# VH-VL binders against Peptidoglycan editing factor PgeF (pgeF): the designs that were tried, part 1

All scores and structures are predictions.

Target 1, 264 residues: Peptidoglycan editing factor PgeF (pgeF), of Synechocystis sp. (p74606)
Amino acid sequence: MTMGDDLWGWQNINGSPYLTCALLAPWPHAFFTRAFYPQLPEQLITYLDPQGKAFRVKQVHGDVTLTATEIGQTPLAPDSTHPPADGIISDAPHQGVWVASADCTPVLIGDLIGKRVAAIHAGWRGTKARIVPKTIDKFLALGSELKDLRVALGPAIAGEVYQVDPWVALEVGQSVQAVQKLATEEQQWDHLSTMVNPPVLPDAEPEKYRLDVRRINQLQLLELGFAQEQIAVAPHCTFQMEELFFSYRRTHTKEVQWSGIVSY
Below, numbering starts at 1 at the first letter of every chain, in headers, positions and changes, except where a header shows other numbers; Kabat numbers aren't used for antibody chains.
F, E and O stand for the ipSAE by ESMFold2-Fast, ESMFold2 and OpenDDE, each averaged over both directions (binder to target, target to binder). V2 = 0.75 x the mean of E and O + 0.25 x the DockQ between their complexes.
Where letters were taken out, [cut] stands.
Atom coordinates printed by the task and the answers are left out, and those that the model quotes come from them; centres of patches stay.

## First folded at step 1 (VH-VL)

Design c02
Fold by ESMFold2-Fast, scan of step 4:
Structure c02 (fold): chain C 264 residues (1-264), chain A 121 residues (1-121), chain B 107 residues (1-107)
Amino acid sequence: as target 1 above (264 residues)
Amino acid sequence: QVQLVESGGGVVQPGRSLRLSCAASGFTFSSYGMNWVRQAPGKGLEWVAIIWYDGSDEYYADSVKGRFTISRDNSKNTLYLQMNGLRAEDTAVYYCARELEYYGSDAFDIWGQGTLVTVSS
Amino acid sequence: EIVLTQSPDFQSVTPKEKVTITCRASQSIGSYLHWYQQKPDQSPKLLIKYASQSISGVPSRFSGSGSGTDFTLTINSLEAEDAAAYYCHQSYSLPLTFGPGTKVDIK
């Protein structure tokens, strides 16, 4: 179950639309649309917090999350000005944490009591590697409690249109503990395709499947003990909503939109 | 340490088929998008095809679309190019090339040595 | 498709002289432009990525600039080892395309 459209609202800055989530209302945040291209996090943060400092990483489709302090302490990725990671957690006030996407799921998290925030880039590879659960573990290590966390899974390529090879669907599905514990791959396929709101859908093309990466991330969070009310899943598809979002699957261009959240 | 080695080139008659292989070593092959780029004798570089790091998508230059098929086997760290309906204008050195980043369609930081394909009567 | 053009086609240069190669795109490609060096009978080598970003191990005499449709590769002081063909390449949109190349010889 998702809260769908009830939690998600369109906002506007100088005629350009951006998306917000009611679960994240305590924090300045945005899932920016293509209308803000080519503005970078350093410019976009001024719309959220004029005193804020922007943090970003070299996204490598992995499972590493760094704190803002660790970003300054981590060696730069080869031929990059940023360290390699796919998630960022704030560790001081007025820190904006940012991820880019054009189909992969941007995940924004806030801690109501601990006052830290996170942004995660969760494509299928990062989802398979459980980047979101690993980031939650890091929140807990820093003193956060699960009951105080609020998670928004933003605009991403929808399962209805995300065609993948069988091995991708299976390996991503196996990241869910309930699936991994089943004795055979046949049982795993059955569970992934017949459960409530199944993350694996049939495809018209033989030997292909459609994969709902946001649903897999939601299942991982539920397994950690999150209540459904702590998780918001956007109904927006980057591939199908061409006027609002860049989509690599649709256009094969390098243009991205940014999502960010600022600590207080 | 990081290396790409092409094989499978040779002399073939027009209309025949040939399969090129590219063996990768020294890096996590499954994390990188891969490309084929060709160069006719004495001419410039021409992009041929791309395959995403996970094998989930492919794209081709119009000149080869419908005749060539790019594929990969991540368990064997190997990239392939199946070339059907070969024509004289397909004569070239074929390079496999690695995307600089894990994200598809990027700069090519590692190139193979190339393998020559000659299509002649 | 995006067409890339390069100027000049050929350049013969005195050692230590500054070399400038231009690449022009048929439409805006932001900074998704990369430069390669190719010596005879060798594979291409990446020199500059994203219009202006350095590559580890490439001498500092190589630099890139530009955005949108107009891009430049500069060799600040040509060395004998720099005699090669130079290609620009756009990664903004599929299909990927290369420029026709610029050959640089030593006088």
Scores: ipSAE 0.007, ipTM 0.536, lowest interface PAE 8.6, mean pLDDT 90

## First folded at step 4 (VH-VL; from c02 with heavy chain E58K Y103F G104D)

Design v11
Fold by OpenDDE, look of step 6:
Structure v11 (fold): chain C 264 residues (1-264), chain A 121 residues (1-121), chain B 107 residues (1-107)
Amino acid sequence: as target 1 above (264 residues)
Amino acid sequence: QVQLVESGGGVVQPGRSLRLSCAASGFTFSSYGMNWVRQAPGKGLEWVAIIWYDGSDKYYADSVKGRFTISRDNSKNTLYLQMNGLRAEDTAVYYCARELEYFDSDAFDIWGQGTLVTVSS
Amino acid sequence: EIVLTQSPDFQSVTPKEKVTITCRASQSIGSYLHWYQQKPDQSPKLLIKYASQSISGVPSRFSGSGSGTDFTLTINSLEAEDAAAYYCHQSYSLPLTFGPGTKVDIK
């Protein structure tokens, strides 16, 4: 079962819908849909903040988060105009930070007091590598307090339709500290599949499982000390809602939607 | 020094199975997606299958789905193609080809010499 | 699937002449189009990546252009060693697909 369904709402720009989260209401933000393709952050930023500057990175399914300042200081990825990373934290007003995704989980963060915002690309690999916890640690290192952070996990492929190999499910599951502490893999599987709103479900196909990447990210946040009320998980599935979202698992195309948040 | 070397090709009868191998050297094999591409005699190139660098995802052309299996052993720097239920139309030179990058690799920069598979009664 | 077509199928060219090969995609693929050269009895070799980006070791007489659905491979001043088949390839979506190829011969 999804959490925070009542926190999510649809907005519209010239007939094109995009998703917002009430937890992030203090900041201009958007989980854009396929209706805005092929617009880029440099264009999309104008809808959120006319004087905002857009920041994005070359996403590599890693665990690195850069500040806006660090983006300018980090070597570019090969054959790219952006440095490699999968998360961005703002460090000044009017900075829009952006990540692109299809089935991977886009994460937006706002600090109510510190005023920093973040966008994180959290696929199963980044999730396994605990990119969200690492980003939170960076927030704290920069002076933020955990209680002031609000996190929204945006549209992504839902657990009930995300088929993965067993080793993927287990490795991603093991990124949760409580799971990793269990003595045997059997115990780990049991925990991952029997807990409330389990992140791992069986599949009709033998030796396949369903993985809820958003749930894993939520569990990671909870382990850090986040309250349930600080975290919103979108109920929207990019795979099932084809009219609104791109899905690589569905179409195997390189089309993506952008998620962004602007600091003030 | 970067090299791919295919092996395992030969002459087989329809319905039989064959396993191809591709030995990689001169680069970190586990960091690259790998593909099989085939070319029938006197014809063009046809993509067969792809496998992610860590083996997490595999995809196939419709023409071989359910019959062929792509796999890899990164500890052995080897790519495999298990071909079952071979048909005459599977006759081709089979190439292994390396992608440029991890996730956003869209071109094949390294190719093997190819191995010939002939399916005939 | 995305279908790629090429023109011409065959071209016989005098050395030092300009050669133009076109590739068309059935739908927009941005810049996810690559060109390969295959000489007789050899494996394909990457010539151009992402529509127009050069490859190390490839002579400068080879160039690529285009985006969306229409792409062009140009050989400025054809050399005898350029006799080969040329294939375009899209990596925008699965299944990955190739053009039918263009054979270039030397007169």
Scores: ipSAE 0.464, ipTM 0.808, lowest interface PAE 1.1, mean pLDDT 95
Fold by ESMFold2, look of step 5:
Structure v11 (fold): chain C 264 residues (1-264), chain A 121 residues (1-121), chain B 107 residues (1-107)
Amino acid sequence: as target 1 above (264 residues)
Amino acid sequence: QVQLVESGGGVVQPGRSLRLSCAASGFTFSSYGMNWVRQAPGKGLEWVAIIWYDGSDKYYADSVKGRFTISRDNSKNTLYLQMNGLRAEDTAVYYCARELEYFDSDAFDIWGQGTLVTVSS
Amino acid sequence: EIVLTQSPDFQSVTPKEKVTITCRASQSIGSYLHWYQQKPDQSPKLLIKYASQSISGVPSRFSGSGSGTDFTLTINSLEAEDAAAYYCHQSYSLPLTFGPGTKVDIK
């Protein structure tokens, strides 16, 4: 088992398992499993902070992160009760920020000094658009320092099973600046497939590749100057672990699990 | 004036190929997922294929998988359906349809007028 | 694959009467059920989304209800222009599927 696996702990509420990360221990947080379906953030937050208010957005696979205050100021998505975004940063105590996922990476962030927390929905589209770096930029603009941030990348579809078209793998890979700066696509492919823990893997089907979206997000964070000890990556695969997680790739159904973190 | 207009239908022999186009106007085409739906004469609606707004995800009905290819060119505001190995049971009016802005399979809020494909020897 | 069934296949209805069309799913689909109207020689038109949500420009006499496996489209007071085929459609799971349709004619 790796040192990263020591960071992840299973917790239980009345027989229902959920996952926590030691890097986020100062904040009430959870990566909930399918066992909590059909509970919503407004119910789930009571397990974390009975005083807390749940904040969520209409996820659109984009690159926008809103503060809790900005949520109240942003026009609602068409026929939704929530504004469009894929990330939320807290701006007061007792705010729970939440994202839904079924294969996309739920990212939870805490600021040890500034006390802000965030939740980000990072699928391959948001990862290509660099939603996580943009959210880090927003933390910095609010006065946070990189060294104080702790980031957990939660259960998602694993690269070993996430088949994509070649252009998807390449364009998401190009969101890593070291890749983007290479002179040719052939150099970019070579880098993405031969680095340690490569984010792009071969597929048995011609004209297909496999993409590790969590690894790409990790690379983006490392390039921003995060130390490896500030980042935890869950080894859990939502596609392969059917008993614990819903997976859109597996069933093409609408069920999701929720991940959230509460500010203090 | 949101509009979808299909073209490329016609009469074709079994085993041949045909390419349908769907021209979009009056909205930001690259923000919407798109579908093909067909209707055999006197019959109900049958979903054929879906493509995500950026062309990334494509899914097909089993009846056409391996023979039909959905694609899009966002710079031309055009959706395509390449139909290979056509069979008599592919005879239908083919509609293109726009999904609502919920970037997953959704309701179809705008439909074209359809283009007839007849597969006959 | 989720199979949708509709009842009845056909209705001939007196103007101003209430029309009820049922759609049943082979498994729970939450509220991911949509209704379409198709008038003779026309393309389909979205009437109701997510089981019960209204569409701008659709007359208020059209309403939808249900969740899970059982869904209903209601026309509270039938008008002559409502003679059409009505289809349900699920967006819960791929492959996407339609019901077989219900034809509504004027008596």
Scores: ipSAE 0.202, ipTM 0.696, lowest interface PAE 5.7, mean pLDDT 92

## First folded at step 6 (VH-VL; from v43 with heavy chain D57E E58K A108Y)

Design a3
Fold by OpenDDE, look of step 6:
Structure a3 (fold): chain C 264 residues (1-264), chain A 122 residues (1-122), chain B 107 residues (1-107)
Amino acid sequence: as target 1 above (264 residues)
Amino acid sequence: QVQLVESGGGVVQPGRSLRLSCAASGFTFSSYGMNWVRQAPGKGLEWVAIIWYDGSEKYYADSVKGRFTISRDNSKNTLYLQMNGLRAEDTAVYYCARDLGYYEGTDYFDIWGQGTLVTVSS
Amino acid sequence: EIVLTQSPDFQSVTPKEKVTITCRASQSIGSYLHWYQQKPDQSPKLLIKYASQSISGVPSRFSGSGSGTDFTLTINSLEAEDAAAYYCHQSYSLPLTFGPGTKVDIK
C-alpha cells in the first residue's frame, strides 16, 4: 500500500478543514488546522466525541509518554497545569489524547485489538530520543501486539525545507539503529543521504542540511518490525501550506495546531 | 544561588571587535535558553539575541545581524556574544538573561546578570 | 516586529497612591506579555509574567491585567521603594521586543 495521498482526506466542521487518515478510520481523530485556533483540546474533543475527556501534557521535546492514568499521578511541570511529557496513551474508552505542534511531527496511534490510542509530539529532539519507539514499547508492555497498531505521522515541516545544522542532522540520523551501527560518520552521512527517500539532503547554504523528521520516525518504526502498510506519512508541509498550518520556522510565532485521537 | 555574571565589557573604537561572556551558576545551564539584552545610557531595554538551550537555534535583532554572534558552552556554563564591526550605537550595558521558555525557546526572563558596559567611541 | 508602546512615559506619584501603567501591542499577543521593574543602577527584575501571573517575592500591591493588545500594570499603593522604570515585554514572536518604559518617581 502507498503511504501517500490516498490514505489522507480532508474533512470540515462548519467550513473549517481538518485532516484524517484512513489507517485510523476506526477511531475519531483529527489533525486540526490553523482554522481551529485558538480552540483547545477541551473544546475540540466535542467534535470527535461528545462523551470524551481530553488529555494533554506539557510538551518538553522529550521522550516520555504517559498513560491517561499516569497523567493524574505525575507532578506538574513548572508553571503548568500539566505534567511534562510528549506522548499520551489512553487506558479507557472515551479518552481523547492530544498533542500540539507547528513544525514538529504529530503522531497518532491506534490499536485495533487492544483499543488503546496514543498521541505523540515528535520534534527532532524527541525523534532523536526515539520517543515513538519508546511509546511502542509501552504499548507492548501494556499488552498490545505490534501487528495490531496503526500509525499516522501528521502534517509537519517537510524535509525539503527544514534547514538544520549538520550536528542536528547527524544526531537525529543516528537515532536509526542501522545508521548507528555504521563505523564512521562519513558512512553514516552517505547512508542518510543516499537511501531511498533520504531523510537528509544537502542545502544550498554551506554547513547546513535539510532534515526529514517524519522519514526518520518512519525508519525507526520499520526497524521495530512494522510493515509499511501500518504506517501512514502525511505529505503535507506545515511550512509550505501556510493557508492551512502554522509554522514556527516560517513566522516564529506561538500558534500551534492540535492533533487528537479518541479511544472507544 | 542562581546567578549570572557578565564580563568582557570595555572601551573600543568603532569597527573593532569585542567578546562578552556570561558565567552561569546555581542552575542547570544546559536546560535553558539564554538571551542578551542591552541598554544604552539613559535609554530602554533592547533585545539582542537568543540561543536555544542546546545551541541548535539562534536568532538576532536586525540591528546586530551579521555583526554579532551568540554562542554557548554548556560544559563551561558560559554564554558568549561575539561583537564584530562595533558602532557607536552599540554602546550599552549588556545583560545576559535566562529564558524560561525552556524547550520552546522563548518566554519571560526570570534571571538577569549585573550587566557589563560596552563603550564604542573614537 | 511587534511594537510595544507604554503610557505614560513619566509619572510622579505621592506615596500610597495608585499607579497605572499601560502597554499596547501593535498586534494581538494573547497573554505573552511580561513586566519588568528596573530600579536605578540595577538590573531589570521580573515583576509579572503572562499579563497577570504573580511572581514569587514580588509584593502583592503589584498586579497585571489584559490580553490581546492592551495590558495594564497596577501598583495598588505606591511605596517609596517602587521608584523605578517599568518595561513591558512580549514573547509572542521574534524578534522579542520591549516597551519604551515608564519612569515612576516619588513626590
Scores: ipSAE 0.738, ipTM 0.880, lowest interface PAE 0.7, mean pLDDT 95
Fold by ESMFold2, look of step 7:
Formats: sequence, C-alpha cells, structure tokens
Structure a3 (fold): chain C 264 residues (1-264), chain A 122 residues (1-122), chain B 107 residues (1-107)
Amino acid sequence: as target 1 above (264 residues)
Amino acid sequence: QVQLVESGGGVVQPGRSLRLSCAASGFTFSSYGMNWVRQAPGKGLEWVAIIWYDGSEKYYADSVKGRFTISRDNSKNTLYLQMNGLRAEDTAVYYCARDLGYYEGTDYFDIWGQGTLVTVSS
Amino acid sequence: EIVLTQSPDFQSVTPKEKVTITCRASQSIGSYLHWYQQKPDQSPKLLIKYASQSISGVPSRFSGSGSGTDFTLTINSLEAEDAAAYYCHQSYSLPLTFGPGTKVDIK
C-alpha cells in the first residue's frame, strides 16, 4: 500500500485548491479540482510552467498512449482537434501532458533519470485493456528503467461507491495476471474479494458488485515489479467529495477536472 | 453510404409486446452510442433510450422505464428496442439515431433512420 | 430533468427574410445544445451542433448562437425548402430532452 495521506498535499491558487503528490515533487504537476473549471490545459499550464506547451488528446477509454511528437502525426478523432488516445508521454522539455477525468483515474508518471513524464486516463475499460502497463512498456522502450519511475494515481471514484455489473468487475479483475491464471472463475472471485484491500466489494443490489479501479491499477503496477514506495494512491473520491470534484456517476453531466505534469 | 434502417413496427393491442430492430451500415457501429427517439402523431420528438457504444450503459426516459429494454449486437451491427406492456400513448414513429458522443456517451444525433410506425390500439 | 422551451410555436415568413427561433433551458447547459430540422413526413436532420458549430452539407444560411440557458437558431434569407419544424436538443444531462418544436411556414 502507499505511505498514506502524507504523500498528498493541497495547494492553492487564488482560493482554488489543487492536489500534488510528493513522489512527483521533481516535476511541476497538479491534480486540479472543480474550482478551476472551465479553464483548459492551455490556460492551466501557465500555473505550472509559464513557458510550457500543453498536450492533450481526445480520450476514448482505450489503451493507446502517444508521445508528444506522435500527437502531431496521428489522425484527429471525429469532430475533434485532437487525435484519439488515453495517455501521453513527453519527449522534450517544457511539455505539459494532460488528462481530463470525472471518476476515471488520472495517472501521472515521472522518470527521475530519463526525465520523461506521462499522463494517463484510466477508466475501467482502459484498465481492463492494461493501458498503464502498456504505457510503462513504452517508457522502457524509450530507455527508461523501472526503478526510476514514480507513479501517482489521482482522485477517482472510490471502490466502495462504484457499482458495476458482474462481468465488468470480473473482466477488469482478470487484467491482473495472478487472477487470470487461476483455474476457475470461483477462484478468481474469491481472490479478488478476499485479498488485503480487495478491489471487488459486494453490493446490496442483486447481480451487482463494486469495483476499485485504482486498486486494480496498483496491482498491475506491482506485478510489473514496482516497489510499493514508487506508487502513490490518492484516497480522494470524486463521487463522495462533491465540493472538490465533478463526478459523472453522481450527476451524469459533462464537467471534468484536469490533471497534468510538465517535463523539464 | 451511412445508413440506419428500422423495422418491426406494426399495429398491436394494448398490453402486448413488440421488438424493433435498427440495421446499421456504412460505418463502424461499435464506435458509436445509439438512441431511440419517438414522435407521436402530430407531436414533437421524445427521447426514449440510449445505449453506449459497447453496451455497458443503458438509460431510459421515465415514461418507458421498466417496460422497454434497449440492446445491441455489435457483431451484427444491429440495435434493438424490446417494448413490453405497450400502451396507447406509446403510439409513435420510432427512429434510431447515431450518437456521436464517445467519452461522455451522449451528444448530438448526426444520422437518423427513416422510422418505423408503432400503433397501439384496440 | 432539463426542460427546453422554444419560441415562437409557429412562424409564417416571407421568402428571403430572416428567421429567428429561440430555445431556453431550465438550467445552464453550456454549449451542449443542438438543432434539428424536420420536413413534413421526413426524419429529423441535424443542422447545428454545440450551439453554433456548422454541419457539413447544411446550407450556410443556417447559424446558431448562445450558451448557458439562451440559444438562437437563425435562417438568413429563408428559402422555400426551409419550411419545416425545428427542434432544439440538449445533450448536457440525462435524460436527454428536446424542445417542443417551432413550425416555420412560407407565406
């Protein structure tokens, strides 16, 4: 597990709070709150790096991560000025990489030696498709080493309130290879529900479960060989903390918050 | 090229059931949300139901909750509406419509079918 | 549920004149407001997305404006083929809703 709440710090700009993570202290970064709506990354980056350039994608709940260079080479999504993807890796100094969220997990990554940073949008679909491990593989292919990476899983909908259908809980759970390798679905359910800090919880409604997507992403990272101190998991729930965050599950409305990290 | 074609409408007595189909062609069906929208004779448009591109989320107008079920088969490029417990006020032309929203699952309707008439009368 | 209202209910207009239709939302919906045209015995057709954004294949005489709660569809220089019902639609919040429609006839 992470070292708890003391890794996470509240910062303030003119009365508007945003969250930072101690594991990412070398890089300007933020998990912004609803208080910054309707500002976009092109404005928000000036709080982090006045000379920085903001990079963003059209998030499609997929498993693709693009470098900043690849963004300029990738065809745009329909009806968008951005290419489709759910993660971005920097490839030059002063590049801010950004993701929007309203319950899905914003993941920020820094490479202490290679200097690359990344932002990932990890909802249950991207988590099932292993977007975070695939992004780590991309870091490694670009010359990064696992021991140098620091990962922060930001504010998202908490498992205790995230009701899902059984097939969603099971299929996302199977993205953890230790679960997938178990011989029966009964064993897979048992493992997912009985481990310490279980990612799957019961729901009062018949034929429903609750799913902790941040915990699944954490398990995927641990399987790749990350030490626990390389991973920080925010305790903040976007659904329950209405004063601080928008939540699609709560309101079914379009507002989002942005999270970003800037390379140097 | 891009086309939506509804079928399954007809005349039915109150309390009975019908299943509507919407056949999609000319685009990647599994990339788009789909909606049913109805229009009673001489009246305006009424949204009925939506289903996400992958079938993971389904939402209904209050007037049809518990009676209608939206579904899709992405391998067959087909959208469905199962209509149970039909009432006179369900009499309408039913349109299927492509939703161009992706991340949020709801947006504008860029392609509409020609509609299929459902008449509920005794 | 977000209620959309439209004004006027009906409008009879001389060809080549400007037509203005308003749509009002019961709460702020940003720019998540879209306009559709429905000619007699036809299915609806998208005219304007996101309050003011144009659609390929729609004549440039159609334009939209507004944000928040107040929106306008404008037809500059009405043509005979523009006689139709016009509907606004919000995609900001579930359940999705339409305005009641505005019928435009040619004098």
Scores: ipSAE 0.348, ipTM 0.733, lowest interface PAE 4.1, mean pLDDT 92

